# Miniprotein binders against b1l550, part 4

Target 1, 279 residues: b1l550
Amino acid sequence: MRLPEELLERARDIHSEAPSHRIKLDRVGSFGLKVPVEFKGFLLLAEADVWVSLPEGRRGVDLSRQVEAIYELSNPPKDPFSLCREAAISLLEKLNYADSSGVSIRFDAPLQDGESLKYYGVEISSIASDEIINKIRVEILGMTACPCTAELIRAYKSSEIAATHTQRSLGILEVSTKAEHPDPDKLASIIERAMSSPLRTYTKRPDEGGLVIRSLSNARLAEDVVREMIHLFLEEFGHLPEDTHILAAVRSMESVHMHDIYAERSFSLDEIRKEISSH

## First folded at step 20 (miniprotein)

Design q3
Fold by ESMFold2, last read:
Structure q3 (fold): chain B 279 residues (1-279), chain A 111 residues (1-111)
Amino acid sequence: as target 1 above (279 residues)
Amino acid sequence: SPELIELIRRAARLLRIAQLILKYLGDPEALERAKKYLEEAEEIIERLAEEGDPELLELVDKLAKLLELLARALEELKKLGNPDAIEEAKRLLREAYELIRELREELRQLE
């Protein structure tokens, strides 16, 4: 039941009052919104977070306006990058007290896998203030083969390719830049190429054998995978602005252990170039 | 005057939003929205100029310069996909961004 609009003339506007404690807030928002997006020909259900900054002199945020900002732009569905950018600006338009705004959109992205599909995780963000900073995080599983055990088995068995344990490894690339978001498929490809082999949705026995043999021929430590991801990233995206920030990481679910191995490196393009040129 | 400073903050914010629209969006509907924000900011800037407060003169002059840069950028972007116009708009928006940053810092120092 709708209440009479005439009541708005009598009620206090609680949100526009000053708070008892004049402390600014960095993020006040609506999280976990479900929005449709169109990604590379697929209509997907994504999860979105929207937020704004709140100055020390304002008690509350007009939360319905936040929700309006993204839902108005999501019908008809559009690509998540445009939605993210447009919603971040719309938040500033609708909430005149906010100094900054942000939008995050998360979804599972389909990826071609031979005659089938597989998927990887994507989260994109746009943060608006005097400019827009774009962020994208991609997570995809691959296979790694342990080179330490392979070397021990090689020494025991005289062969070019040694047996070893293999496991799933989760590769992560996160990019924050003033440029447009990098193509998530290219980021996913970089991660997969850095692994010992990709994972497949399904294989028949000869293809499965080939997959395992490929991984053994390309055995890599988690640390090596991170370094290779950085190398491949620089080849593909070294043209991005110098202050672009990257996080490259691997979480490897080691099949012979009860625990995971984790390796990570964060850097700016400017920083990593200086590091490489100094060696 | 606290009231005049608040008008300056309002105009600066309208111009900042217009700049974001012009820089990151570019469709005809977005350009029309940016135009409306520029017109609203212009009205505030004219009001501030009529007051003639000597303590605020430099801030008002920067607002007027920012408005001029953004209005010129809008005009260039209206030339559809003209590559020379796009490059000129980018140059104007870079200069506008620097003024927005200067204004933001100066307004913070008045608090």
Scores: ipSAE 0.677, ipTM 0.892, lowest interface PAE 1.5, mean pLDDT 90
Fold by OpenDDE base, fold request of step 23:
Structure q3 (fold): chain B 279 residues (1-279), chain A 111 residues (1-111)
Amino acid sequence: as target 1 above (279 residues)
Amino acid sequence: SPELIELIRRAARLLRIAQLILKYLGDPEALERAKKYLEEAEEIIERLAEEGDPELLELVDKLAKLLELLARALEELKKLGNPDAIEEAKRLLREAYELIRELREELRQLE
């Protein structure tokens, strides 16, 4: 049932009213939208968040205009990077009272694994104000082998390849930059290379054995993984602006414990370069 | 006057949006949208200049300068395929961004 238009003319515009408390809000928006995106030749249904700032003198945001902004740009489906940037600007165009806007898009990205597919989690964001800040977060699972247990077993049994406990570990790289979004596949590769071994969707017996042997031969602490991620990131993305901010983290789902081991480092490119140069 | 301040804010916003479009989108449709915003801003700036409020002269001059920078950037970006034009546009947009930041700070002080 649609309300008669005549009734709508009598209704107050609640959003344009003065609030009870004159306080600016940083983000007001719609979270958990589903939007189609094109990524690496795949059409994916992504989760999206859209928001704008709200000035102190306005009670509410026109949320319908926010939703309209992203969906207008999503047909036909496009790459999520362009969608984020374009939608962020469109939000500022459509909502003349907003000083800033933001868009975040999340999905599982396909990654080729031989003849099969594996995946990584990705969140692509753009925040617009006087400029646009681009953010990307990549999460991918790998395998770690514990060097401590390996050393204990080696001490007990004189084997060249010591047995140790292995587990899945989640590696995380988050990058915020005034430059374009870093390539998520490259970020995923950095994470995988920082671990003892990558995961495989499908393994034949010889391949599985080789994967485990590789892991055992490249045993790493959670701390080692994070440091290696940072090192590899600097090699690949050291050309980004110095004010680029990075979070490198790992969550190891330790197979001998009920809890996880977590390690992280947050830094700017300028900060980490100064740290390394001081040694 | 409160009215003139509102016009300044409106012009500044239009120019800010135009700058974002020119800097980050750059496709033909986006360029046309930017042009429209610049034209609207120009009309406001002309009106402000005609009013001749001594207290707002500096702000109006900054708006006019910003408009000029963005208009030039737009013209350079229309020269599709010329690397030199793209670099010039980037230079102009950087200068425009700095001026936008200055204007924003000045406008906050008027609140």
Scores: ipSAE 0.708, ipTM 0.883, lowest interface PAE 0.8, mean pLDDT 92
Fold by ESMFold2, last read:
Structure q3 (fold): chain B 279 residues (1-279), chain A 111 residues (1-111)
Amino acid sequence: as target 1 above (279 residues)
Amino acid sequence: SPELIELIRRAARLLRIAQLILKYLGDPEALERAKKYLEEAEEIIERLAEEGDPELLELVDKLAKLLELLARALEELKKLGNPDAIEEAKRLLREAYELIRELREELRQLE
């Protein structure tokens, strides 16, 4: 049922009123919107969140205008980075009371794996105020092999076994910068190279043997996986603005424990360079 | 003069949006939108200048300077692919950004 439009002439505009409690809100938004995106030749279904700031003198946000801001730009489908940036600006254009806006777009990114595909998690954001701050989070699974157990087994008398426990580990890189978003495939590659070996969609016996040998040859503590992520990130993205903020983390699903191990480091480029150069 | 302060806030916001468009979007349709925001801001600035409020004169002068910077940046960006024009537009937009921040801080202090 469509209600008569003439009701708009006599209905109270609730959103434009002052609230009973004059408290500004940092993020008021529409979350979980489905949007199509085109990423590196693939048409993907993404999930988007959009929000704006709300001043203390305004009771509510025009929610239909928020949704309009991103959906108008999503058909035909386009690159998610462009969609994110354009929608963040469009939110400010459509909602004249907002001081800032934000857009997040998340999707599973395809990555070629031999003749098959594998996927990793991507979430990008653009937050607009006087400038745009871009954020990207990449999550990808890899394999880790424990060097402590490997050393213990090597030292064990009468043991001829080269062995250690291996497990899946989730690597995370999150970057917040005034520059354009880093390429998510490059971030995923950094995470995989920091691990003991990548994971494959499927393997045949010779390929599986290669994965195991690689993992044993690159046994790494979760702490050292994070350190290697940082090292590799600096090699490839050290050119970003000095106030770029990075989070590098790994959550290792340790196969010999009932719980996970977690390691994390947050830093700015300026901070980490000073730290490294002091040694 | 709360009514005039609100006009200043509105003009500053239009110019901030134009600056975002010029800096982060560059296609002809976006440039045309930025032009419309600059024209709308110009109308407000002309109205503010006609009022001639001595307490707000400095803010209005900053708005006029910001408008000039952004209008010049727009004209440089319309030169499509000219490296010197792109670099000049970037210089103008950096100066505009700093002025936008100054304006927002001064408007915050008037609350």
Scores: ipSAE 0.688, ipTM 0.893, lowest interface PAE 1.5, mean pLDDT 90
Fold by ESMFold2, fold request of step 23:
Structure q3 (fold): chain B 279 residues (1-279), chain A 111 residues (1-111)
Amino acid sequence: as target 1 above (279 residues)
Amino acid sequence: SPELIELIRRAARLLRIAQLILKYLGDPEALERAKKYLEEAEEIIERLAEEGDPELLELVDKLAKLLELLARALEELKKLGNPDAIEEAKRLLREAYELIRELREELRQLE
């Protein structure tokens, strides 16, 4: 059923009224939208959030216009970076009272793993005001092997066990920059290379043995993984603007504990370079 | 005049949106949208120039300069596939960005 359009002439436009408390809002939007995206040849269903700023004199946001902004651009499906950037600008075009806008798009990115696939988590954002600030967060699981237990077992007299505990560890890189979004595959690669070993969807028995041996040969603390992520990030992306902000983190699901271990470092490129050069 | 200041704010917003489109989007449909925003801003700027408010003259001159920079950038971007035109457009857009920030700060202080 569709209501008669003549009712629009009689009804108050609640959203355009002044609010009882004239306070501007930084983010008003629609969250959890499902949008199709095309990523590296895959058609994926992503989750999106869209928002705009709201001035102190306006009671509400035209929510249908902001939802329209992203859905109009998502058909036919396109790459998520273009969708994010275009929608952020379209929000400012469609909602003329907004001073800033933002779009976030989240999906699981497929990644080739030999003849199979694996995946990693991606969230991208574009926030538009006088310029666009781009954010990207990548999360991927890897394997870590504990060097502390390995050393204790090595030091144990008559030890005939070459072992340590291994576990899945979640590596996280988050980048906020005025430049274009870094390639998420490269960020995922940095995280995996910082781990003791990558995870595989499946392996044949000889390859599985090699994977475990490699992880033991690259035993690393969660702290070591974070430091290595930073080192590798600087090698690959040190050319980004100096005010680029990064978070590097690891959450390790330690197989011998009831709880996880966590390590993180946040920095700007300018800050970390000064820190490194002081040693 | 608060009415003239509000016209200046509206023109500045139109030019800021055009600058975002020109800087971050590049398809012909986007360039057409930017052109329409520049034309709307031009109409407002001509109105402001006609009023001739001496208190606002400097702001109106900055709007006119910003419009000129963006119109030139649009012209260069329409030369698709020309690397010299792309670099010239980037130079013009960097200059426009700095002027947008100057205008925003000056307008903020008039509140």
Scores: ipSAE 0.653, ipTM 0.882, lowest interface PAE 1.7, mean pLDDT 90

Design q3
Fold by ESMFold2, fold request of step 23:
Structure q3 (fold): chain B 279 residues (1-279), chain A 111 residues (1-111)
Amino acid sequence: as target 1 above (279 residues)
Amino acid sequence: SPELIELIRRAARLLRIAQLILKYLGDPEALERAKKYLEEAEEIIERLAEEGDPELLELVDKLAKLLELLARALEELKKLGNPDAIEEAKRLLREAYELIRELREELRQLE
C-alpha cells in the first residue's frame, strides 16, 4: 500500500526538528547493507555500512537518502574503492545537514594459491569531511612455528633439523591514510611473508612436507611476526604520508594451549621512523 | 544577523562539496555537478555582497575567493588528460582547502 503523496504537505518533518537533548552524534547510519562489487575480476556480494554526522540541532537523519546514495552507485557493480569514495561524497550531497560522512565496504577477497584459490578478509572505508581519509583492514591466516620449543629440541637432538609445535595465526594490518587505499593483495602478502609459512587450500603429501619444513626453518614468535609485518610494510609503503596510521597485529591459536596469544602495535609513519632511528 | 550568517554557512558548504567533487572525482558528470554547486554558491555570495553587512565583509570576501579558486580548478579539469592542467587544478584545490579550513574556524567562533 502506498500512502497519498499529499500527506507530505501536511505532515510534520520529525527529522528536521531540534532534539530534546542537543547532543551531536558522530555516526548515524545504515549498517549491514548488501552491495555488489567488482574486485580483481570477481563479482562479489559485499557488506556495506554508510553513515553521517548529525549536528546537535537536528533530531534525525533521512535514512532512506543514505541507502539511496550507495545503491544508486552500485548498479552496475564497480570496484569497491570507487564505490566507497563516490558514496561518501554522495552522502554529503544528499544530507545537507551532515558535516562528515563515512562508508565501509567489507568482503572476502580471492587470492591465488598455486592452481587453486584461497581467501582473506578486507574492509575498506572512506571518511569525508574537508578531505577524504581512507582506511583499509586486511586479515589473513598463516602458519607459525614456535622457536622456543624448536631450540629445546635442537639442544636435545643431535640433528640440526628443528621440530616444534605449529599453529594457525591470524595476521592483521590496518592502514588509515590521506593517500589512496593500499592494494589489499600487497597487504595480505606482507602478512603472509611475516609468518613462518603460508596456509594452503590443499596439498599433496610431498608439498605438505615441504610446507612444514619451511615453517620450521622460519620459526617465529607472535611478537616477531608483528615486527616483521612492520618492517615489510615500511619497505613497501614507507612513501605514504607521514601521518599515515598503521595497526599491525597477530592472534596466534597456539596448538599446545587452550588459549590464543596476541601481539599488537599501532603507530604513525613519522613515529616509527623516530623509534627505529633511536637504536 | 543570523539570517546572513546562515547564508554564509550554506554557501561555504556548497563550496566544500564542490571542492570534494573536484578533488576526488573527475568524470564529466561529476564536473557538471560541481559546476551546479558553484552556481548556487555564486548566487548566495552575490546576495551577501549586495547586503554589504560590514561585520561579515571579510567572510563574504573569503567565500568569493574560494568560489574563484574552485571555478578556475573546474576550468583546468575540463582540459581532460592535460598534465599541466591537472597540476594547476591540484594547486588551486590546495589553496581552496586552506580557505575552507579558515572559513570553518571563523564560522565556529560565531557559534
Scores: ipSAE 0.685, ipTM 0.894, lowest interface PAE 1.5, mean pLDDT 90
Fold by OpenDDE base, fold request of step 23:
Structure q3 (fold): chain B 279 residues (1-279), chain A 111 residues (1-111)
Amino acid sequence: as target 1 above (279 residues)
Amino acid sequence: SPELIELIRRAARLLRIAQLILKYLGDPEALERAKKYLEEAEEIIERLAEEGDPELLELVDKLAKLLELLARALEELKKLGNPDAIEEAKRLLREAYELIRELREELRQLE
C-alpha cells in the first residue's frame, strides 16, 4: 500500500532539519546491501556498505539516495574496483551536503585449484573526499607446521623429516593507498607463499603426500609467516606510493591449543623502508 | 555576506566533484558530467566576480584558477588515445587537487 502523495506534502522533511546537537558524523549509511559484481569471469553476489559524512547542521542522510547510487551502477554487473570508485563519486554527486563518501564490497573470490575452486575473502573499498583512497583486504587460509615441535622430535628421534603439529592459518593483507587497488590474486599468492604450504580443495594421493612433506620441510612460526608476507609484499608492491599503509597479519588455529596464535605488523611503505635500510 | 560564502562553497564543491570525475573515471559519460559541473561552477564564479566583494576576491580568484585548470584538463582528456594529452591532464589535475586543498582550508577558516 503506497501512502497517498498528498500526505508527503504534509510531512516534515526530518532529514533536512537541524539536529538537537550540532555534531558532524563521519559515516552514515546502509550496511549489508547485496549487489552483483563481476570478478574474474564469475558473477558474484557481494555484500556492500555505502556511507557518507553528515554535517553538523543536518539531522539525517537521505539513505534511499545512497542505495540508488550503488544499484544504478550495479546493473549491468561490473568489476568491484570500478563499482567502488564510481559509487563513491556518485554518492558525493547525489548527496550535496556530504564532505566524504565511502563504499565497501565484500565477497569470496574464486581461486582456481586444478579442476576445483578454492577461495579467499576480499573486501574492496574506496573512500572519496578531495581524492580517493582505495583499500583492499585479502584473507586466505594456508597451512603452517611448527618448527619448535619439529626440532624437539628431531632431537628425540633422528629423522630427516621430523613430525610436527600442523594447522590451518589465516593470513591477512590489508592495503590502503592513493593508487589503484592492488591485485587481490597477487595478495592472496603472497599470503600462500608466506605459509608452510597452501591448502588444496582436492588432493590426489601423491599431491597430498607432497603437500604435507612440503609443510614439514618448510616449518614456520606465525611470526615467520608475517615477516615473509611483508618481504614478499615489498618485492611485488614496493612501487606503491610511500604513504601506502599496510597491515600484515596471521591467525594460526594451533592444533595443540584451544586458542589461536596471532601476529601482526602495521606500517607505511615509508616507515618500513626506513626500518629495513637501517640494518 | 553569508550568501556569497555559500556560493563559494557551492562552486568549490562542484569543482571538487568535477576533479574527482576527471581524475578517476574519465569515460565519455563521466566527462560530460564533469563538463556540466564546470559550467555550473563557471556561472557561480561569474556571479561572484560581478559582486566584487573585496573580502572574497582571493577566494574567487582561486575558484577561477581552479575552473581553468579543470577545463583544460577536460579538453586534454577528450583527446582520447594521445599519451601526451593524458600526461598533461594528469599534471593539470594534480595542480587542481592542490588548489582544492588550499581552498578547503581557507573555507574552514571562514566557518
Scores: ipSAE 0.704, ipTM 0.881, lowest interface PAE 0.8, mean pLDDT 92
Fold by ESMFold2, look of step 20:
Structure q3 (fold): chain B 279 residues (1-279), chain A 111 residues (1-111)
Amino acid sequence: as target 1 above (279 residues)
Amino acid sequence: SPELIELIRRAARLLRIAQLILKYLGDPEALERAKKYLEEAEEIIERLAEEGDPELLELVDKLAKLLELLARALEELKKLGNPDAIEEAKRLLREAYELIRELREELRQLE
């Protein structure tokens, strides 16, 4: 059933009224939209959020215009970085009362894993105001091996036993920058290389043995995984603007404990370089 | 004059959107959209200049300068892939960004 168009002229336009409490809002939007994206040759179903700021004198947002801004740009599917940037600007064009806009796009990114694929989590954002700030968060699972237990076992029976507990660890890199989004595959690679070993979709027994041996020979504290992530990040992305902000973190699902261990460091490029150069 | 201040805010917003388009998009259709925003802002700036309100003269002058910077950036970007034109457009857009921030702060103080 469709209501008569003439009603639009007679009904109160609730959204354009002033609110009873004149308080501006920072983010008003539509969250959890499903949009297709093209990422490195793959057509993926992504989840998107769109929002704008709302001034104190406007009661509501034209929500259909918000949804229109991203869906018009998502057909045909395009890369998520262009979609994010273009939609953020389109939101400001379509909603003339908004001072700022934002778009987030989340998807599982395929990554080559031998002759198979595995996936890691990506969330990108573009926030438009006087400029665009780009943000990307990458999450990927790896394997860590505990060096403390490894050392205790080595000391026991004079190192005839090479063993320690191993576990899945979730590595996280989050970057906020005025430059273009960093390549998520490079961020995922940094995280995996900082771990004791990558995780595989599947292995045959000789390959599985190799992964375990590699993890034992590269045992690391969660704290040192974070430090290695930072080192590798600076090596690859130290050229980004000095006010680029990074969060590097690991959540380790310690196999011998009922709880997780978490380590993180946030910093700007300017800040971390000064810290390193003082040693 | 609240009416003239609102015209200044509208022109500044049109120029800010044009600046975002020119800096971050760059395809021919986007450049055409930016051109339309510059033309709308120009009409408002001409109207403000004809009013000649001495209390607002400095703001109107900044809007006119911003319009000039963005119009020049648009013309450089139309030179399709010329590296020197791209660098000149980036220089002009950096100046435009600083004026946009100045205008925003001055307009906030008038509230």
Scores: ipSAE 0.729, ipTM 0.907, lowest interface PAE 1.1, mean pLDDT 89
Fold by OpenDDE base, last read:
Structure q3 (fold): chain B 279 residues (1-279), chain A 111 residues (1-111)
Amino acid sequence: as target 1 above (279 residues)
Amino acid sequence: SPELIELIRRAARLLRIAQLILKYLGDPEALERAKKYLEEAEEIIERLAEEGDPELLELVDKLAKLLELLARALEELKKLGNPDAIEEAKRLLREAYELIRELREELRQLE
């Protein structure tokens, strides 16, 4: 049922009214939209959030315009990086009362694993104000082998390769920068290289044996993984602006405990460089 | 006057959006949109200049300077394939950004 157009002309715009309380809001938007994106030759259905700030003198946001902004830019599908930036700017254009805008796009990114695929989780964001801040979060599973148990087993039974417990570990890199979004594949690679071994979608017997041996020979604490991620990140992305903010974290789902081990470090590039140079 | 302050805010917003478009999008369609925003801002700035409010002269001058920077950046970005033009555009846009921040701070003080 469509309401008569004449009634629409008589209806007050509730969103444009003065609020009962003159308070600015930082984010008002639509969360959990589904938008198509093109990523590395794949057409993916991503989850998207769009938002803007709301000034103190306006009751509400024109949410329909927010949705329109991102969907207009999503047909035809494009890369999520451009989509985030373009949509963030479009939100400011369409919502002339907004001081800032933001877009976040989440999906599972395909990663080649031999003739098969593995994946990592990615969230790509852009926040627009006087400038654009780009944010990217990458989450990928790897494998860790415990060096502590390995040492205990070695002490008990002399062997060339000490047995130890292994587990899945989730590595996380989150980067916020005024530069372009860092390459998520490179971020995923850093996380994998920081662990004892990567996970494989499939293994043949020789490959499986080699993977496990590699893991055992490269045993790492959760703390080691985070430090290695930071080290590798600095080698690959040390050229980013000094005010770039990074979160490096790992959640190790230890196979001998009911709980997880978690380690993290949050830092700016300026801060971490000063820390390392002081040694 | 409150009306003139609102015009200043509107001009500043238009220029801010134009700066974002020029800095981050740069495609021909985006450049045309930026141009339209600059033209709208120019009209407002001209009106503000005609009103001649002595308390707003500095802000109006800053808006005019910002407009000039962005207009020049637009012209440089139209020179597709010239590395020197791209670098000049980037320089102009950096200057524009700093001026936008300055204007924003000054406008907050008027509230």
Scores: ipSAE 0.709, ipTM 0.882, lowest interface PAE 0.8, mean pLDDT 92

Design q3
Fold by OpenDDE base, last read:
Order: structure tokens, then sequence, then C-alpha cells
Structure q3 (fold): chain B 279 residues (1-279), chain A 111 residues (1-111)
């Protein structure tokens, strides 16, 4: 049942009323929208969040207008980077009381793995105010081998290739920058290269053996993985603005424990350059 | 007056949005939208100038300067395919951004 539109003339505009408490809100929006995006030749259904700030003198946000903004721009489907930027600006255009806006788009990104696919998790965001800040978060699984156990076994058996416990580890890179979004495939590659070995969707027996041997020969602590991610990131993306903020993290699902090992470093490019140059 | 301050805030917002469009989108449709925002801002700035409030003269002058920068940037961006025009537009937009930041800070102090 649809109510008569004439009721709008009789009803108070609740959103435009003064609030009971004059407090600015940072984000008001719709979370968990589904929008189509085009990414690397794939048409994907992504999850999207859209929001704006709300001034202290306004009770509510016109949420329907926010939803319209992103869906108008998502037909036809486009790349998620452009969609984020365009939608963030459109939100400011459509909502004249908003001082800032933001859009986040999340999906699993495909990666070619031989004749199959693997994937990484990606969240692409743009926040608009006086300028646009672009944010990207990439999460991809790899494999780590423990160097401590390997050393103990080597000492015990005098083997050239020491056995050790291996596990899946989730690597995370989050970048916030005034520049364009960093290439998520490159970020995923950095994470994989920082691990003992990448994961494979399928393996033949010789390939599996080689993957394990590679992991054993490149045993890394969670701490090693994070430091390697940072090192590789600086090599690839050191040209980004100095105020670019990075989170590098790993969560290792340790196979000998019920708990995970976690390591992280948060830094700006300016900060980390000073740290490295001081040694 | 509170009314004139609101007009200043509105003009600043329009110019801010225009700057974002010019800086980050730049397609023909976006350029037309930016033009409309600049035209609306111009009308407000003219009205503010006519009122001649001595306490707001500095802010009005800054708005007028910002409008000029963005109008020039728009004209440069219409010159599609000219690298020099693109670089000039980028320069103008950087200057506009700094002025937007200054205006924002000044407007916050009026609250």
Amino acid sequence: as target 1 above (279 residues)
Amino acid sequence: SPELIELIRRAARLLRIAQLILKYLGDPEALERAKKYLEEAEEIIERLAEEGDPELLELVDKLAKLLELLARALEELKKLGNPDAIEEAKRLLREAYELIRELREELRQLE
C-alpha cells in the first residue's frame, strides 16, 4: 500500500527540524547497500556504504536522496574507484547541509591462478570535504612457516630442509591518501610476496610439494611478514604524498595454537622515512 | 547580519563543490555542473558586494578571488588535450584549495 503523496503537504519535515540536542554528527547514512561494479572485466555485486555529516541544527538526513545518488551513478556499472569519487561529490551536491561525505565499496576481487581463480578482499573508499581522501584496504591469505620450530628441528635432526608447522596468514594493507587509490592488485602482490608462500586454489602433487618446500625455505615470523610488507610497499608506492597513512598487519592462524598471532604497524610515509634514515 | 553570513557560507559551499568537481571529475557534464555552481556563487557574491558590510568585506573579497580562480580553471579545462592548459588548471585549483581552507577557518571563527 502506498500512501497518498498529498500527505507530504500535511506532514512535518522531521529531518529539517531542530534536534533536541544540538550536536553535529560525523556520519549518517545507509550501510550494506548492494551495487554493481565493473572490476578487471568482471561484473560484481559489491556492498556499499554511503554517508554524510549532519550539522548540529538539523535533526536528520534525507537518506533516500543518498541512496538515489549512488544508484544513479552505478547504472551502467563502472569501476569502483570512479564510483566512490563521483558518489562522494554527488552526495555533497544533493545534500546541501552536509559538510563532508563518504562512500565505501567492498567486494572480493578476482585474481588469476593458473586456470582457476583466487581472490582478495578489498574495500575502496572516498571521503569528500575540502578535498577527497582515498582509502583502500586489501586483505589476502598467504602461507607462513615458523622459523623457530624449524630451527629446533634442524638442531635435532641436522636436516637441510627442516620441517615446521605451517598455517594460513591474513595479510592486511590499508592506505589513506590524497592521491589516487593505489592499485589493489599491486597491494595484494606485496602481501603475497611478504609471506612464506602464496596460496593456490588448486595444486598438483609436484606443485604442492614445491609450494611447501618454498615455504619451509622462506620461514617467517608474523613480525617478519609485516616488516617485509612495509619494505615492499615503500619500494612500490614511495612516490605517494608524505602525509599518506598506512596500516600494515598480519594475522597468523597458528596451527599449533587455538589462538592467532597478530602484528601491525601504523605509520605515515614521512614518519617511516625518518625512522629508516636514522639507522 | 546573520543573513549575510549565511550567504557567505552558501557561496563558499558552492565554490567548494565546484572546486571538487573541477579537480576530480573534469568530464563535460561535470564541467557544466561546475559552471552552474560558479554562476550561482557569482550572484551571491554580487549581492554581498552590493550590501557593502564593512565587517564582511575581507570575506567577500576572498570569495570573489576564489570565484575568479575557479572560473579560470574551468576555462582551461575546456581546452581538452592541451597539456599546458591542464597544468595551469591544476595550479589554479591548488591556489583555490588553499583559499577554501582559509575561508573555512575564518567562517568557523564566526560561529
Scores: ipSAE 0.706, ipTM 0.882, lowest interface PAE 0.8, mean pLDDT 92
Fold by ESMFold2, fold request of step 23:
Formats: C-alpha cells, sequence, structure tokens
Structure q3 (fold): chain B 279 residues (1-279), chain A 111 residues (1-111)
C-alpha cells in the first residue's frame, strides 16, 4: 500500500530536526545490503555496508538515499573497487549534511586451483572526506607445519619418523592507503607463500604427498608466518605512500591443542623502514 | 554573520565534492556533475563577494581561489588522453586539496 503524498504536508520531518542531545555520530548507515559485483570475470553477490557522518544538529539520516546511492551504481554490475569509490562520493552528493562517507564491500573471491576453484575472503572499503582512504582486508587459509615438534621427532633416537603436526591457519592482510586498493589476488598470494604450503580444493595422491613434503620443508611458527608476510608485502607493495598502514596476522588452528595461536603486527611503511634500517 | 558563514560552509562543501569527483572519477558524466557543483559554488561565492563582509574576506578569497583551481583542473581533464593535461590537473588538485584543508580548519575556528 502506498500512502498519499499529501500526508507529508501534515507530518513533521523528524530526520531534519535537532536531536535532544546534540552529539555528532561518526557512522550512521545501512548494513548488510546485497549488491552484484563483477570481479575478474565472475558475477558475484557481495554484501555491502554504507554510512555517513551525522552532525550534532541533525536528528537522523535519510536512509533511503543511502541505499539508493549504491544500488543506482550497481546496475549493470561493475568491479567492486569502482563501485566502492563511486558510492562513497555519491553518498556525499545525496546527503548534504554529511561530512564523511564510507562504503564497505565483502565477497568471496574465486581463485583458479588446477581444474577447479578455491576462494578467499575480501573486504574493501572507501572512506571519503577531504580525500578517499582505501582499505582492503584479505583472509585466506593455508597449511602450517610445526618446526618445534618436527625437530623433537627428528631427534627421537628409537624412530625414523619424519613427522610433525600440521593445521589450517588463517592468514590476514589488511591495508589502509591513500593509493588505489592493492590487488587482492596479490595479497592472497603473499599470505599463501608465507605459510608452509597452500590448501587445494582436491589433489591426487602424488600431489597430496608433494604438499605434505612442501609443508615439512617449510615448517614455520605462526610468528614467522607473520614476519614472512611482512617481508613479502614490502617486496611487492613497498612503493605505496609512506603513511600506508598494514596489519599482518595469522590465526593458527593448532591440531594438537584445544585452542588457537594468534600473532599479529601493525605498522606504517615509514615505521617499518625505520625499524629495519636500525639493524 | 551566521547566515554568511553558512553560505561559506555550503560553497566549501560543493567545492570539496567537485574536487573528489575530479580526483577520483574521470568519465564525462562525472566531469559534468563536477561542473554543475562548480557553477553552484560560483553563484554562492559571487553573492558572498557582493556582501563584502570584512571579517569574511579572507575566507571568500580562498573560496574564489579554490574555484579557480578546480575550474582549471576540469578543463585539463576534458583533454582526455593528454598526459600533460593529466599531470597539470593532478598538480592543480594537490593545491586544491591543501586549500580545502585550510578552509576546513578556519571554518572550525569560527564556531
Amino acid sequence: as target 1 above (279 residues)
Amino acid sequence: SPELIELIRRAARLLRIAQLILKYLGDPEALERAKKYLEEAEEIIERLAEEGDPELLELVDKLAKLLELLARALEELKKLGNPDAIEEAKRLLREAYELIRELREELRQLE
């Protein structure tokens, strides 16, 4: 049912009033929207959040304009980076009281895996104020092999067992920069190369043996996975602006423990270069 | 006056949006949207200049300079595919960004 437009003449415009408590809000938005995106030849259904700042003198946000901003730009589907950037600007155009805006888009990114596919998690954001700050978070699973147990088993004098515990580990790279978003496939590759071996959708027995051997020859502590991620990131993306911020982390689901192991490091490019130069 | 200060805030916001469009979007439709914002800001700046409020003169001069920078950047970007024009537009937009930051800080101090 559609109500008569004439009622707008009688009703107060609640959103444009001043609030009882004049407190600005940093993020007021619509979260969990489903939007189509085109990513590297795939048409995906992504989840999006959109928001704007709300000044102390305005009671509410016109939420329908927020939703309109991103959906108008999602037909026909386009790459999620352009959608994110364009929608962040459109939010400022449509909501004239906002000082800043933001858009986040989340999806599972497909990767070729032999004759099959695998996936990794991607979340991109664009936050517009006087400039746009771009953020990307990539999460991908890999395999780690414990070097401590491997060394203990090697030293075991009554056995020739070449073994250690292996487990899935979730690697995380998060980048905030004034430059364009880093390519998520390259971030995923960095994470996978930092681990003991990648995961495959499926393997034949000889290939599976090869993965296990690779993991044993690249046994790594969670701490060293994070260090390797940082090293590889700097090789690939050291050219980004000096104030680019990075978080590198791994959560390892240790197969022999009741709990997970977690390691992380946050830094700016300027900060890490000074740290490395001091050694 | 509070009315003139609000006009300055509105013009600064229009110019900031135009700057974002020019810097981050580059298709012809986006350039036309930026042009519309520049024209709307120009009308406000002309009204502010006619009022001639001596306490606001520096702010109005900065708005006029910002408008000039962005109008020049728009004209360079319309030379699609010209690398020299793209570099000139980037230089103009960097200068505009600095001026936007100055304007924002000065407007904050007028609270």
Scores: ipSAE 0.688, ipTM 0.894, lowest interface PAE 1.5, mean pLDDT 90

